# Ledger of designs, part 217: VH-VL binders against q0atu2

Target 1, 119 residues: q0atu2
Amino acid sequence: MLDKKARIRTSREYRNVFEKGKRLSGRFLIIYYVENALDNNRFGFITNKKIGMAVIRNRIKRQLRAIVREYQGQVKNKHDIVLVARAGIGKSSFEGMEKDYIAIMKKAGLFARNANKID
Key: E = the ipSAE of ESMFold2; O = the ipSAE of OpenDDE; V2 = 0.75 times the mean of E and O plus 0.25 times the DockQ between their complexes.

## First folded at step 9 (VH-VL)

Design td4 (framework fv_dusigitumab; at its last look DockQ between E and O 0.77; V2 from the best seeds 0.64)
Fold by ESMFold2, look of step 9:
Structure td4 (fold): chain C 119 residues (1-119), chain A 121 residues (1-121), chain B 111 residues (1-111)
Amino acid sequence: as target 1 above (119 residues)
Amino acid sequence: QVQLVQSGAEVKKPGASVKVSCKASGYTFTGYDINWVRQATGQGLEWMGWMNPYSGETGYAQKFQGRVTMTRNTSISTAYMELSSLRSEDTAVYYCARDYDYFETSYFDYWGQGTTVTVSS
Amino acid sequence: QSVLTQPPSVSAAPGQKVTISCSGSSSNIGENYVSWYQQLPGTAPKLLIYDNDKRPSGIPDRFSGSKSGTSATLGITGLQTGDEADYYCGTWDSSLSAEYVFGGGTKLTVL
């Protein structure tokens, strides 16, 4: 589970990302992202009602949280990032969602350089 | 400028099929879902389904399940809706609309001009 | 009968104001956000209001929206003859099939 300070918490914070941020879309995901004034990233997850019943939406949220947690150490800091599930995501595998996330985050330029690999 | 341009009017006999096209321009076609909505003369709007143009996945309103097919050709930024086994009550204007995901909902921010389909013997 | 209930018609004189109601249930308006669409005669629908009360760029602030419980309201002030149109509320219904639903529409006459 993501740390509490790494979560977007209020409706106003979510809407700010949609209104001020950049949008990139992939096969099953959309990200909205904007710089914040903090020293850390914050993540939000949206599965609106068109995705399906609550049990399906909750499963997708859990899977997306697990993906974000796995890669969060590689994400450039000071960003609010909202992941939006696209219609049809319920038919994707975990690996399909993960691949899509990586591709979108690379396209957004949100992955940081890890370290010098010369040694 | 975001624009959705639909194919021209169609006249069909009962039992036939119709395929309406919707050409998108002014945005990345695969980045937004396309929905189809119809409106019979003097009636309200009726949602038919959504299509994700990136994945090709669809979701249809129960009323149309088994009669509707929504597809796309990404190389020409065009969505399609095909309705089979036409009946006189399928006479309507058919619209495509772009689906914008915003917070915990989505809405139709741009619409095509509509395609009139008339089903008569 | 449409899933969302709107009055069939409303009317008022130029310069006046009207409200258009939209009544639904807990599975749609009660737990989801409402949009409003304007359909001028002979044209496609156009988005007027999203997220219950927000206006897209180019929509004047004479158009407003609100939501309370399972009901939503579109407000139009400073009526102009060009506002004569059909108005539809819409939202996702979080029922078994997860379908988008519209109100039956309200014809606004400016006279």
Scores: ipSAE 0.784, ipTM 0.914, lowest interface PAE 1.2, mean pLDDT 92
Fold by OpenDDE, look of step 9:
Structure td4 (fold): chain C 119 residues (1-119), chain A 121 residues (1-121), chain B 111 residues (1-111)
Amino acid sequence: as target 1 above (119 residues)
Amino acid sequence: QVQLVQSGAEVKKPGASVKVSCKASGYTFTGYDINWVRQATGQGLEWMGWMNPYSGETGYAQKFQGRVTMTRNTSISTAYMELSSLRSEDTAVYYCARDYDYFETSYFDYWGQGTTVTVSS
Amino acid sequence: QSVLTQPPSVSAAPGQKVTISCSGSSSNIGENYVSWYQQLPGTAPKLLIYDNDKRPSGIPDRFSGSKSGTSATLGITGLQTGDEADYYCGTWDSSLSAEYVFGGGTKLTVL
């Protein structure tokens, strides 16, 4: 599980990312990202209401957390990153979701130069 | 600036199909869902569905399932809404609207000018 | 007939305050943020309020929104003749399949 220190947890933290961060959209994900003053990255997870039932939204959150955890070591440090799940993600496989995450993170330039798990 | 420009008015007979276009500009087309909303004369707004311009995935209102098809051409930043098996009750102004997603919810922050579709025998 | 219920019409004199109510249920307004849209005669809807109480750029502060329980309210102070329009509340409904729902609309007449 993603460590607590690696998670955006407060409304204030989320608002900061939304207001000051950059926005990029992928197939299933929208990411908001901004540099932080910490030594670690923090991730937030939002599921759009268009996804539907809470059970589905919670499943998506679990899957996104798993993906973020898998590639956490490959992400540039000192970033707050919020993942917003788009409505279509509910129909996606885990692999498709992972692929989209990698693609959008690459586009954002958030992977470290020496990252080796993103090919 | 963000703009959504829709195609011109349509006149159709019952049973026919109509395809309305919505050309987006001023932003990354694939980055925002497009919603379609219609409004019959003198009536309220009725949501029809959403389309993800990146993936082409859609979500339709149950009322229009089987009759509506929302598509896009990313090369020209244009969304399409096709409604088949037209009936007189489908006479309305049809709007495309951009969906802004940033939190758990979304809202329609920009709208097209509307396309009048008239269905009459 | 609409999932969200609004009064069909409201009216007031210039300079006065009006409120427009929007009532729903737990699966829509109760769980989701409400938006308000203004539609001037013969024009497309325009976003007026989002996230219950936030104003987009260009919307004057005499427009306000609030939400409590399964109901939302749009407030307009310092009513102007230019405010004469139809107003719609809207939100997502997550009961079964996610659908966006609008109120029936409220016609605001400036006397």
Scores: ipSAE 0.400, ipTM 0.858, lowest interface PAE 1.9, mean pLDDT 92
ESMFold2 (binder alone), look of step 9: mean pLDDT 94; pTM 0.957

Design td5 (framework fv_dusigitumab; at its last look DockQ between E and O 0.84; V2 from the best seeds 0.00; counts 0 for: pae E 3.8 > 2)
Fold by OpenDDE, look of step 9:
Structure td5 (fold): chain C 119 residues (1-119), chain A 121 residues (1-121), chain B 111 residues (1-111)
Amino acid sequence: as target 1 above (119 residues)
Amino acid sequence: QVQLVQSGAEVKKPGASVKVSCKASGYTFTGYDINWVRQATGQGLEWMGWMNPYSGETGYAQKFQGRVTMTRNTSISTAYMELSSLRSEDTAVYYCARDYSYYETSYFDYWGQGTTVTVSS
Amino acid sequence: QSVLTQPPSVSAAPGQKVTISCSGSSSNIGDNYVSWYQQLPGTAPKLLIYDNDKRPSGIPDRFSGSKSGTSATLGITGLQTGDEADYYCGTWDDSLSAGYVFGGGTKLTVL
């Protein structure tokens, strides 16, 4: 599980990211990201109603958290990043989600220069 | 500025198919879902479905499943809606609309100018 | 017939206030944010309100939205002749046939 301090949790925190951050879209994910004043990154997860029933949304959220956790050590510091799941993600494999995450994070330039396991 | 420009009016016979285009500009085409909404003369808005321009994935209203196909050409930032087995009741103005969403909301912030499709014998 | 119910028409004199109601159920308005669209005669719909009560850029503050329970309301103050149009509420529906749903529309006449 993601460390509690590595999670965006409050509506205020989410709003800050949405209002001040940059938006970038991938196949299954839309990310909003903005620099924070902390010593750590924080991640938020949004599963849109288009994904399906709550059970599906919760599954997707768990999978996204697992992906973020796997690569969190390779993300540039001092960022708040919100992952918004697009409707099609409900039919994607875990590998598909992971690839999309890596691709969109690369495009955003959010991986550290010495990052590995992202090829 | 964001713009959605649709193809011109269509006149079709019953049983035929119609394909309406929607060219997007002023934003990253693949970054936003495209919705299609139609409106019969003197009637209200009717949602038909959504299409993810990046992945090509779609979700159709049950009423149109089996008859509607939503596609896109990313190289020219154009979305397409094809409706087959046309009948007189399909006569309407068809709109494409950009879907903006965050949190758990969806709304259509930009609309095409509409395409009139007339189905008559 | 529409999933969301609106009055078919409302009317008022210039300068007055009007409200347009939108009634739904728990699976749509109850659990999801409501948007409002303005459609001037012979034109495409235009986003008027999103997320229940937020105005897009360019929409004057005399337009307002609210939501309570399974109902939403559009308010228009300082009614102008140019406000004569059809107004539609819309939201996502979390039913078995998930999708976006619109109200039946309300024709606003400025007397």
Scores: ipSAE 0.067, ipTM 0.758, lowest interface PAE 3.8, mean pLDDT 91
Fold by ESMFold2, look of step 9:
Structure td5 (fold): chain C 119 residues (1-119), chain A 121 residues (1-121), chain B 111 residues (1-111)
Amino acid sequence: as target 1 above (119 residues)
Amino acid sequence: QVQLVQSGAEVKKPGASVKVSCKASGYTFTGYDINWVRQATGQGLEWMGWMNPYSGETGYAQKFQGRVTMTRNTSISTAYMELSSLRSEDTAVYYCARDYSYYETSYFDYWGQGTTVTVSS
Amino acid sequence: QSVLTQPPSVSAAPGQKVTISCSGSSSNIGDNYVSWYQQLPGTAPKLLIYDNDKRPSGIPDRFSGSKSGTSATLGITGLQTGDEADYYCGTWDDSLSAGYVFGGGTKLTVL
């Protein structure tokens, strides 16, 4: 799970990202992101009812949180970032969501290029 | 400025198919889903399905499953809806609409002008 | 049969107020945000209200929306002859046959 400090928690914080942030779409994800006034990043996760039943939406949220946690040390600081699930994400694999996240974060200029996987 | 411009009216015989186009402009086409909605004369709105133009994935209303196909050509920012095995009750105006996802909601913020499809013998 | 129930018609004099109800269930209005669409005669539908009570740019504040439980309401004050239209509520539904659902529509007549 993400540190409590690294979560977008209030409706005002979410609204700020949606209203003032940039939007970038991938295959399964949309991200909204904006620079914040903190020394750290904050993440939020949205799955609307179009995605499917609650059990599916909860599974997707858990998978996205795990992906973000895995790569959060490689994300440039001082950003509020909201991940919005797109229609069709329920049919994707964990690996598919992960690849989409990496691609979209690189396109946004938020994901550091020299992050290494351990062998 | 967001616009959705649809193809012109069509007259078809029962058993034929129709393919309606919806050309998007003023935004990144692959960034928003397209929905199709129809309306028979003097009747209400009937949702037909959604299509994600980035991935090509679709979700169809049960009533149209097996008869409807929604596709796109991203190079010309155009969505398509094809309805096959047409019947007289398929006579309607067909609309495309942009699906805006915001927070936990999704709604149709821009609509095409509509395409009249008439099915007659 | 529409999944969301609206009165077939409402009417009032110019300058007056009307409300249009939209009744659903826990799987649609109860668990999701409601939108309202206006369809003027001979035109495509137009988004009037989103997120239960928000107005897109260009929609005057005499149009309002609200939601309580499994019901939603569109309010229109200061009625004008130009408001004569069909009005539809809509929302996502996550029941076993999930998808988007519209109300049956309400014809507003300004007498």
Scores: ipSAE 0.374, ipTM 0.820, lowest interface PAE 3.8, mean pLDDT 89
ESMFold2 (binder alone), look of step 9: mean pLDDT 94; pTM 0.955

Design ud1 (framework fv_recibokibart; at its last look DockQ between E and O 0.74; V2 from the best seeds 0.71)
Fold by OpenDDE, look of step 9:
Structure ud1 (fold): chain C 119 residues (1-119), chain A 121 residues (1-121), chain B 108 residues (1-108)
Amino acid sequence: as target 1 above (119 residues)
Amino acid sequence: QVQLVQSGAEVKKPGASVKVSCKASGYTFTGYYMHWAKQAPGQGLEWIGEINPKSGGENYNQKFQGRVTMTRDTSISTAYMELSRLRSDDTAVYYCARDKYYWEDLYFDYWGQGTLVTVSS
Amino acid sequence: QIVLTQSPGTLSLSPGERATLSCRASQSVESYYLHWYQQKPGQAPRLWIYGASSRATGIPDRFSGSGSGTDFTLTISRLEPEDFATYYCQQYGDTPLTFGQGTKLEIK
């Protein structure tokens, strides 16, 4: 499970990422990211009604958290990263989501140089 | 009364750089991403990149990566696109365009009038 | 990248006729992220249809957009003289953003 200290939890924290960060859009995800003053990374997750019903949105969030957790150790330190789920993600497989996450994180240059699980 | 007013036409030699400006008015400049597009004579449109006017964070089309630099001056609500190492096929009209949504990109609701950049020896 | 292919390249019609413009995507695009723009010579593009089927502000109801997946259509029920222009579809289903090559609607 994603550590509590590794989570973006407040509206203020989310706003800070959106306003001060950069973004990259993928097929299923938009990531917003900014450097933080901490020693750890924090992740946030946003879903909207375009994705589908609450049950679907909750499933997507669980899947995204699993993906982020899997690759957490390979992400460059000192970043706040918000994942915004795009319409159509509910039609994607878990592997598809993972692939999109990896691709977009690569484009952002957010993976460490010694990352081993990066395709 | 949203308006995007771009700088005037430019004529450049190959290898030179050009910097096009886009002044925004009628809305909060820092509240919307700004995009740039290229349209060669008689051709379609190409997306060049986007910039967050508030943070200055930019994202470029890989095709232009390494040659394009997007910046902004929030004090005068102006976005800039600089293209370096110009070549003949950079001859085009360049447009700035406002993104309708800040959090999730959808469409461009307002466009600048365009800036013609001619690259010739 | 997602390639948008518009057809036909040129469409020659007379005022009063029905126009059908096609935009095909190389892969599926959510309707939310498919848009149309109108452009006249010497002018900047103007937003025309957004989200595949929503008319932009001030756009006459003779214009309509439809489609899903990989196939999208812009329809003009009864052409007016001012409708003759080039129309571009655009997607933001993935980066980079891409446009179709355009359909030039010209008067016969």
Scores: ipSAE 0.705, ipTM 0.912, lowest interface PAE 1.0, mean pLDDT 94
Fold by ESMFold2, look of step 9:
Structure ud1 (fold): chain C 119 residues (1-119), chain A 121 residues (1-121), chain B 108 residues (1-108)
Amino acid sequence: as target 1 above (119 residues)
Amino acid sequence: QVQLVQSGAEVKKPGASVKVSCKASGYTFTGYYMHWAKQAPGQGLEWIGEINPKSGGENYNQKFQGRVTMTRDTSISTAYMELSRLRSDDTAVYYCARDKYYWEDLYFDYWGQGTLVTVSS
Amino acid sequence: QIVLTQSPGTLSLSPGERATLSCRASQSVESYYLHWYQQKPGQAPRLWIYGASSRATGIPDRFSGSGSGTDFTLTISRLEPEDFATYYCQQYGDTPLTFGQGTKLEIK
């Protein structure tokens, strides 16, 4: 699970990312991201109500957290990143979400050269 | 009433640069992303990129990466797009258009009137 | 990137007729992120239909949009003289944002 220090927690922290950062749209995700003044990355997760019922949205959040954890060692440090699950993500597979995450993070320039996955 | 008013037509030589302005009124300038699009004569629309006017953060269509720079001046509610190393196929009308910050209802609800840039010898 | 292909390129019809404009995407696009714009000569594009099926403010109900996945349509049930223009579909489903090449709806 992501540590407390790797989570975006407050409304103010989320607002900072949305208002002060950049964004990119992918097929199933949109990311908002901004440099932070910390020595680590922080991640936030939002689901669109149009995805479906709460149980489905919670499953999507868990899957996205798993994907982020798998690739966190490859992410450039000092960034706050909010992943927004877009309408239609409930129709995707875990592999589809993972591919979209990799693609959008590459487009954003957020992967560090030579970073390794963390087990 | 929301308005986006762009700078006037420009005539440039190949290799020069052009900087187009887009002045916003009737809304909170820093509350919306600003986009730019190109329409060559008799052709369709092509997205160039976007800027967050509050932070100055931008993302560009890869086709224009390295030649385009987007900036803004929040004190006068104005966005700018600069295109460098102009080529004859850069002759087009350039539009600004605004978009919401958040992931819902993402579309261009207001557009500038367009700025004709002509690149010729 | 997602390529949007509009057909026909030019549609020649008379006032009172029904028009059907097609937009086909190279990859699936969630309907909420498929939009239509109208453009008349010498004017900026104007938002017309958003989210595949919702009319923008002031757009008459003779305009309707539908579709999902890769196939989207804009229908005008009874053409008025003011409807003759070029219509572009646009996707916000993936970056870079892309437009179709347009359908020019012209008077026969």
Scores: ipSAE 0.701, ipTM 0.894, lowest interface PAE 1.4, mean pLDDT 91
ESMFold2 (binder alone), look of step 9: mean pLDDT 93; pTM 0.950

Design ud10 (framework fv_recibokibart; at its last fold request DockQ between E and O 0.72; V2 from the best seeds 0.80)
Fold by ESMFold2, fold request of step 10:
Structure ud10 (fold): chain C 119 residues (1-119), chain A 121 residues (1-121), chain B 108 residues (1-108)
Amino acid sequence: as target 1 above (119 residues)
Amino acid sequence: QVQLVQSGAEVKKPGASVKVSCKASGYTFTGYYMHWAKQAPGQGLEWIGEINPKSGGENYNQKFQGRVTMTRDTSISTAYMELSRLRSDDTAVYYCARDKFYWEDLYFDYWGQGTLVTVSS
Amino acid sequence: QIVLTQSPGTLSLSPGERATLSCRASQSVESEYLHWYQQKPGQAPRLWIYGASSRATGIPDRFSGSGSGTDFTLTISRLEPEDFATYYCQQYGDTPLTFGQGTKLEIK
């Protein structure tokens, strides 16, 4: 699960990413991203009806959230990032989505050197 | 009527820089991404990169990273591409082209007329 | 990156004939992100077919696009004199964006 603070929630927050940021296209994802003024990253997810039925779109959102949560410790801090599911993603495997996420985040320069902290 | 009008031909020496302009009209300039492409004489098209004209945020083809800079002036609806440390194989026609701001229907629907840049001694 | 290979490099035909232009991708590209442009000498490229099969505004019915996965085709059912040009396929399926090297359609 992503914490409530790590979510992009409002239309204004989404518009800010689109208008103030930049984008990159991957095979199954396109990301829009911008630096924020917070102490943390925030993530947004978009699946449109062209992707498939609601059940399929919900599955894709769950899988994307799981991928983002798995790698969030590697993401450079202070970024708002919107992941947009592209056509064809419904036929991809979890592994395929994961590889695409890693690739596009590297291309965007959003993966940082890890710093471990003991909880 | 959407129109992209580019600056005129340039002749440059090796090692110099060139800055090509692309003036937009007939649409909201900050509502579309702007792209640049290279076409060397007798060759195909090669994507250079894109810029969000509202934010100025850009992404470049790795092949051009380090020598290209894309900018814009929103007050005159104009995008720019600057290429530095010119060499003979930079001789080409350079095009601007736009696509939509959001993730659907991404294709280059309008192109500038092209700017010939010639690099010679 | 995704490499687009067009074949043939040059296609010599007469007006009235059928033309078939091929574009092969090194990796699968969703058809929505595969596009075709026409370019005549001394002119900018023009959007011709988008999403593999949709004609741009004002493009004649004799042009059709098809394909999926790695194989895409542009077909001209009956060539007109104005159709002799170079055609490029282009993918927006992954960054960097790439074009095929072009197929020059010339009059025999």
Scores: ipSAE 0.831, ipTM 0.919, lowest interface PAE 0.8, mean pLDDT 92
Fold by OpenDDE, fold request of step 10:
Structure ud10 (fold): chain C 119 residues (1-119), chain A 121 residues (1-121), chain B 108 residues (1-108)
Amino acid sequence: as target 1 above (119 residues)
Amino acid sequence: QVQLVQSGAEVKKPGASVKVSCKASGYTFTGYYMHWAKQAPGQGLEWIGEINPKSGGENYNQKFQGRVTMTRDTSISTAYMELSRLRSDDTAVYYCARDKFYWEDLYFDYWGQGTLVTVSS
Amino acid sequence: QIVLTQSPGTLSLSPGERATLSCRASQSVESEYLHWYQQKPGQAPRLWIYGASSRATGIPDRFSGSGSGTDFTLTISRLEPEDFATYYCQQYGDTPLTFGQGTKLEIK
């Protein structure tokens, strides 16, 4: 699980990312991201009923948190990043989600220069 | 009523740049992403990119990456698309279009009237 | 990218007839990310169907959209003279956003 300091938790924090940030869309994810004034990254996750029942949404959130945690150390610091799960993500494999995440993050230029395990 | 009014037709030479404007009215300009599309004569539509009018954050089709710049002036609710290093195949009608949704859903509910850009030597 | 292929390229029909337009995606697209636009010569595209099956505001009920996965259809139950135009499908299943090449519905 992500540390509390690594999580976007308040509505104000989410609003800030959506209003001031950029977005990139992939097959299963849309990421909204903006620089923050902190020394660490914060991640937020959004799922909606279009994905499926609550049990599915919760599963998706767990999987996305696992992916984010796995690559957290390779992401450029000082960013707030919100992951929005798109319709159809429930039909994807974990590997598919991971691949989509990596692709979007790379396109956004959010991985550090020396990042590994992203090929 | 929602309206998107674009600037007039342009005639440019190869290698030049063109900047098309799109003035929005009838809604909160900063509340909706603005998109741009290209339609070559007798052809279909091609997505160029999008911009968040509130932040200025933009995302471009890779095909246009490096030649397109999207900006906005919130004080006059106007979005801009600049295309540089023009070539003959850039000749097309360019449209601005409003994104209906801000988050996950996306379709274009309102369009500008289009701006013809002709590139000829 | 997701390629949308529309068929037929040109459809020649008479007023009163039924029209069926096809849009096929190169990979699966969620229904809510498939949309249709109508365009007449010299005019901008206009939203016609969104989310595969929802009519935009002011669109007559003779228009209907259906489909899922890779196959989508726009149907006009009984053509009116004002319906003759070019129709485009558009997807947001993945970036970049893409459009079909269009089906021109012309009067016979």
Scores: ipSAE 0.809, ipTM 0.933, lowest interface PAE 0.8, mean pLDDT 94
ESMFold2, look of step 9: ipSAE 0.772; ipTM 0.908
ESMFold2 (binder alone), look of step 9: mean pLDDT 93; pTM 0.948
OpenDDE, look of step 9: ipSAE 0.519; ipTM 0.876
ESMFold2, fold request of step 10: ipSAE 0.812, 0.810; ipTM 0.915, 0.913
ESMFold2 (binder alone), fold request of step 10: mean pLDDT 92, 92, 92; pTM 0.933, 0.939, 0.934
OpenDDE, fold request of step 10: ipSAE 0.796, 0.807; ipTM 0.930, 0.933

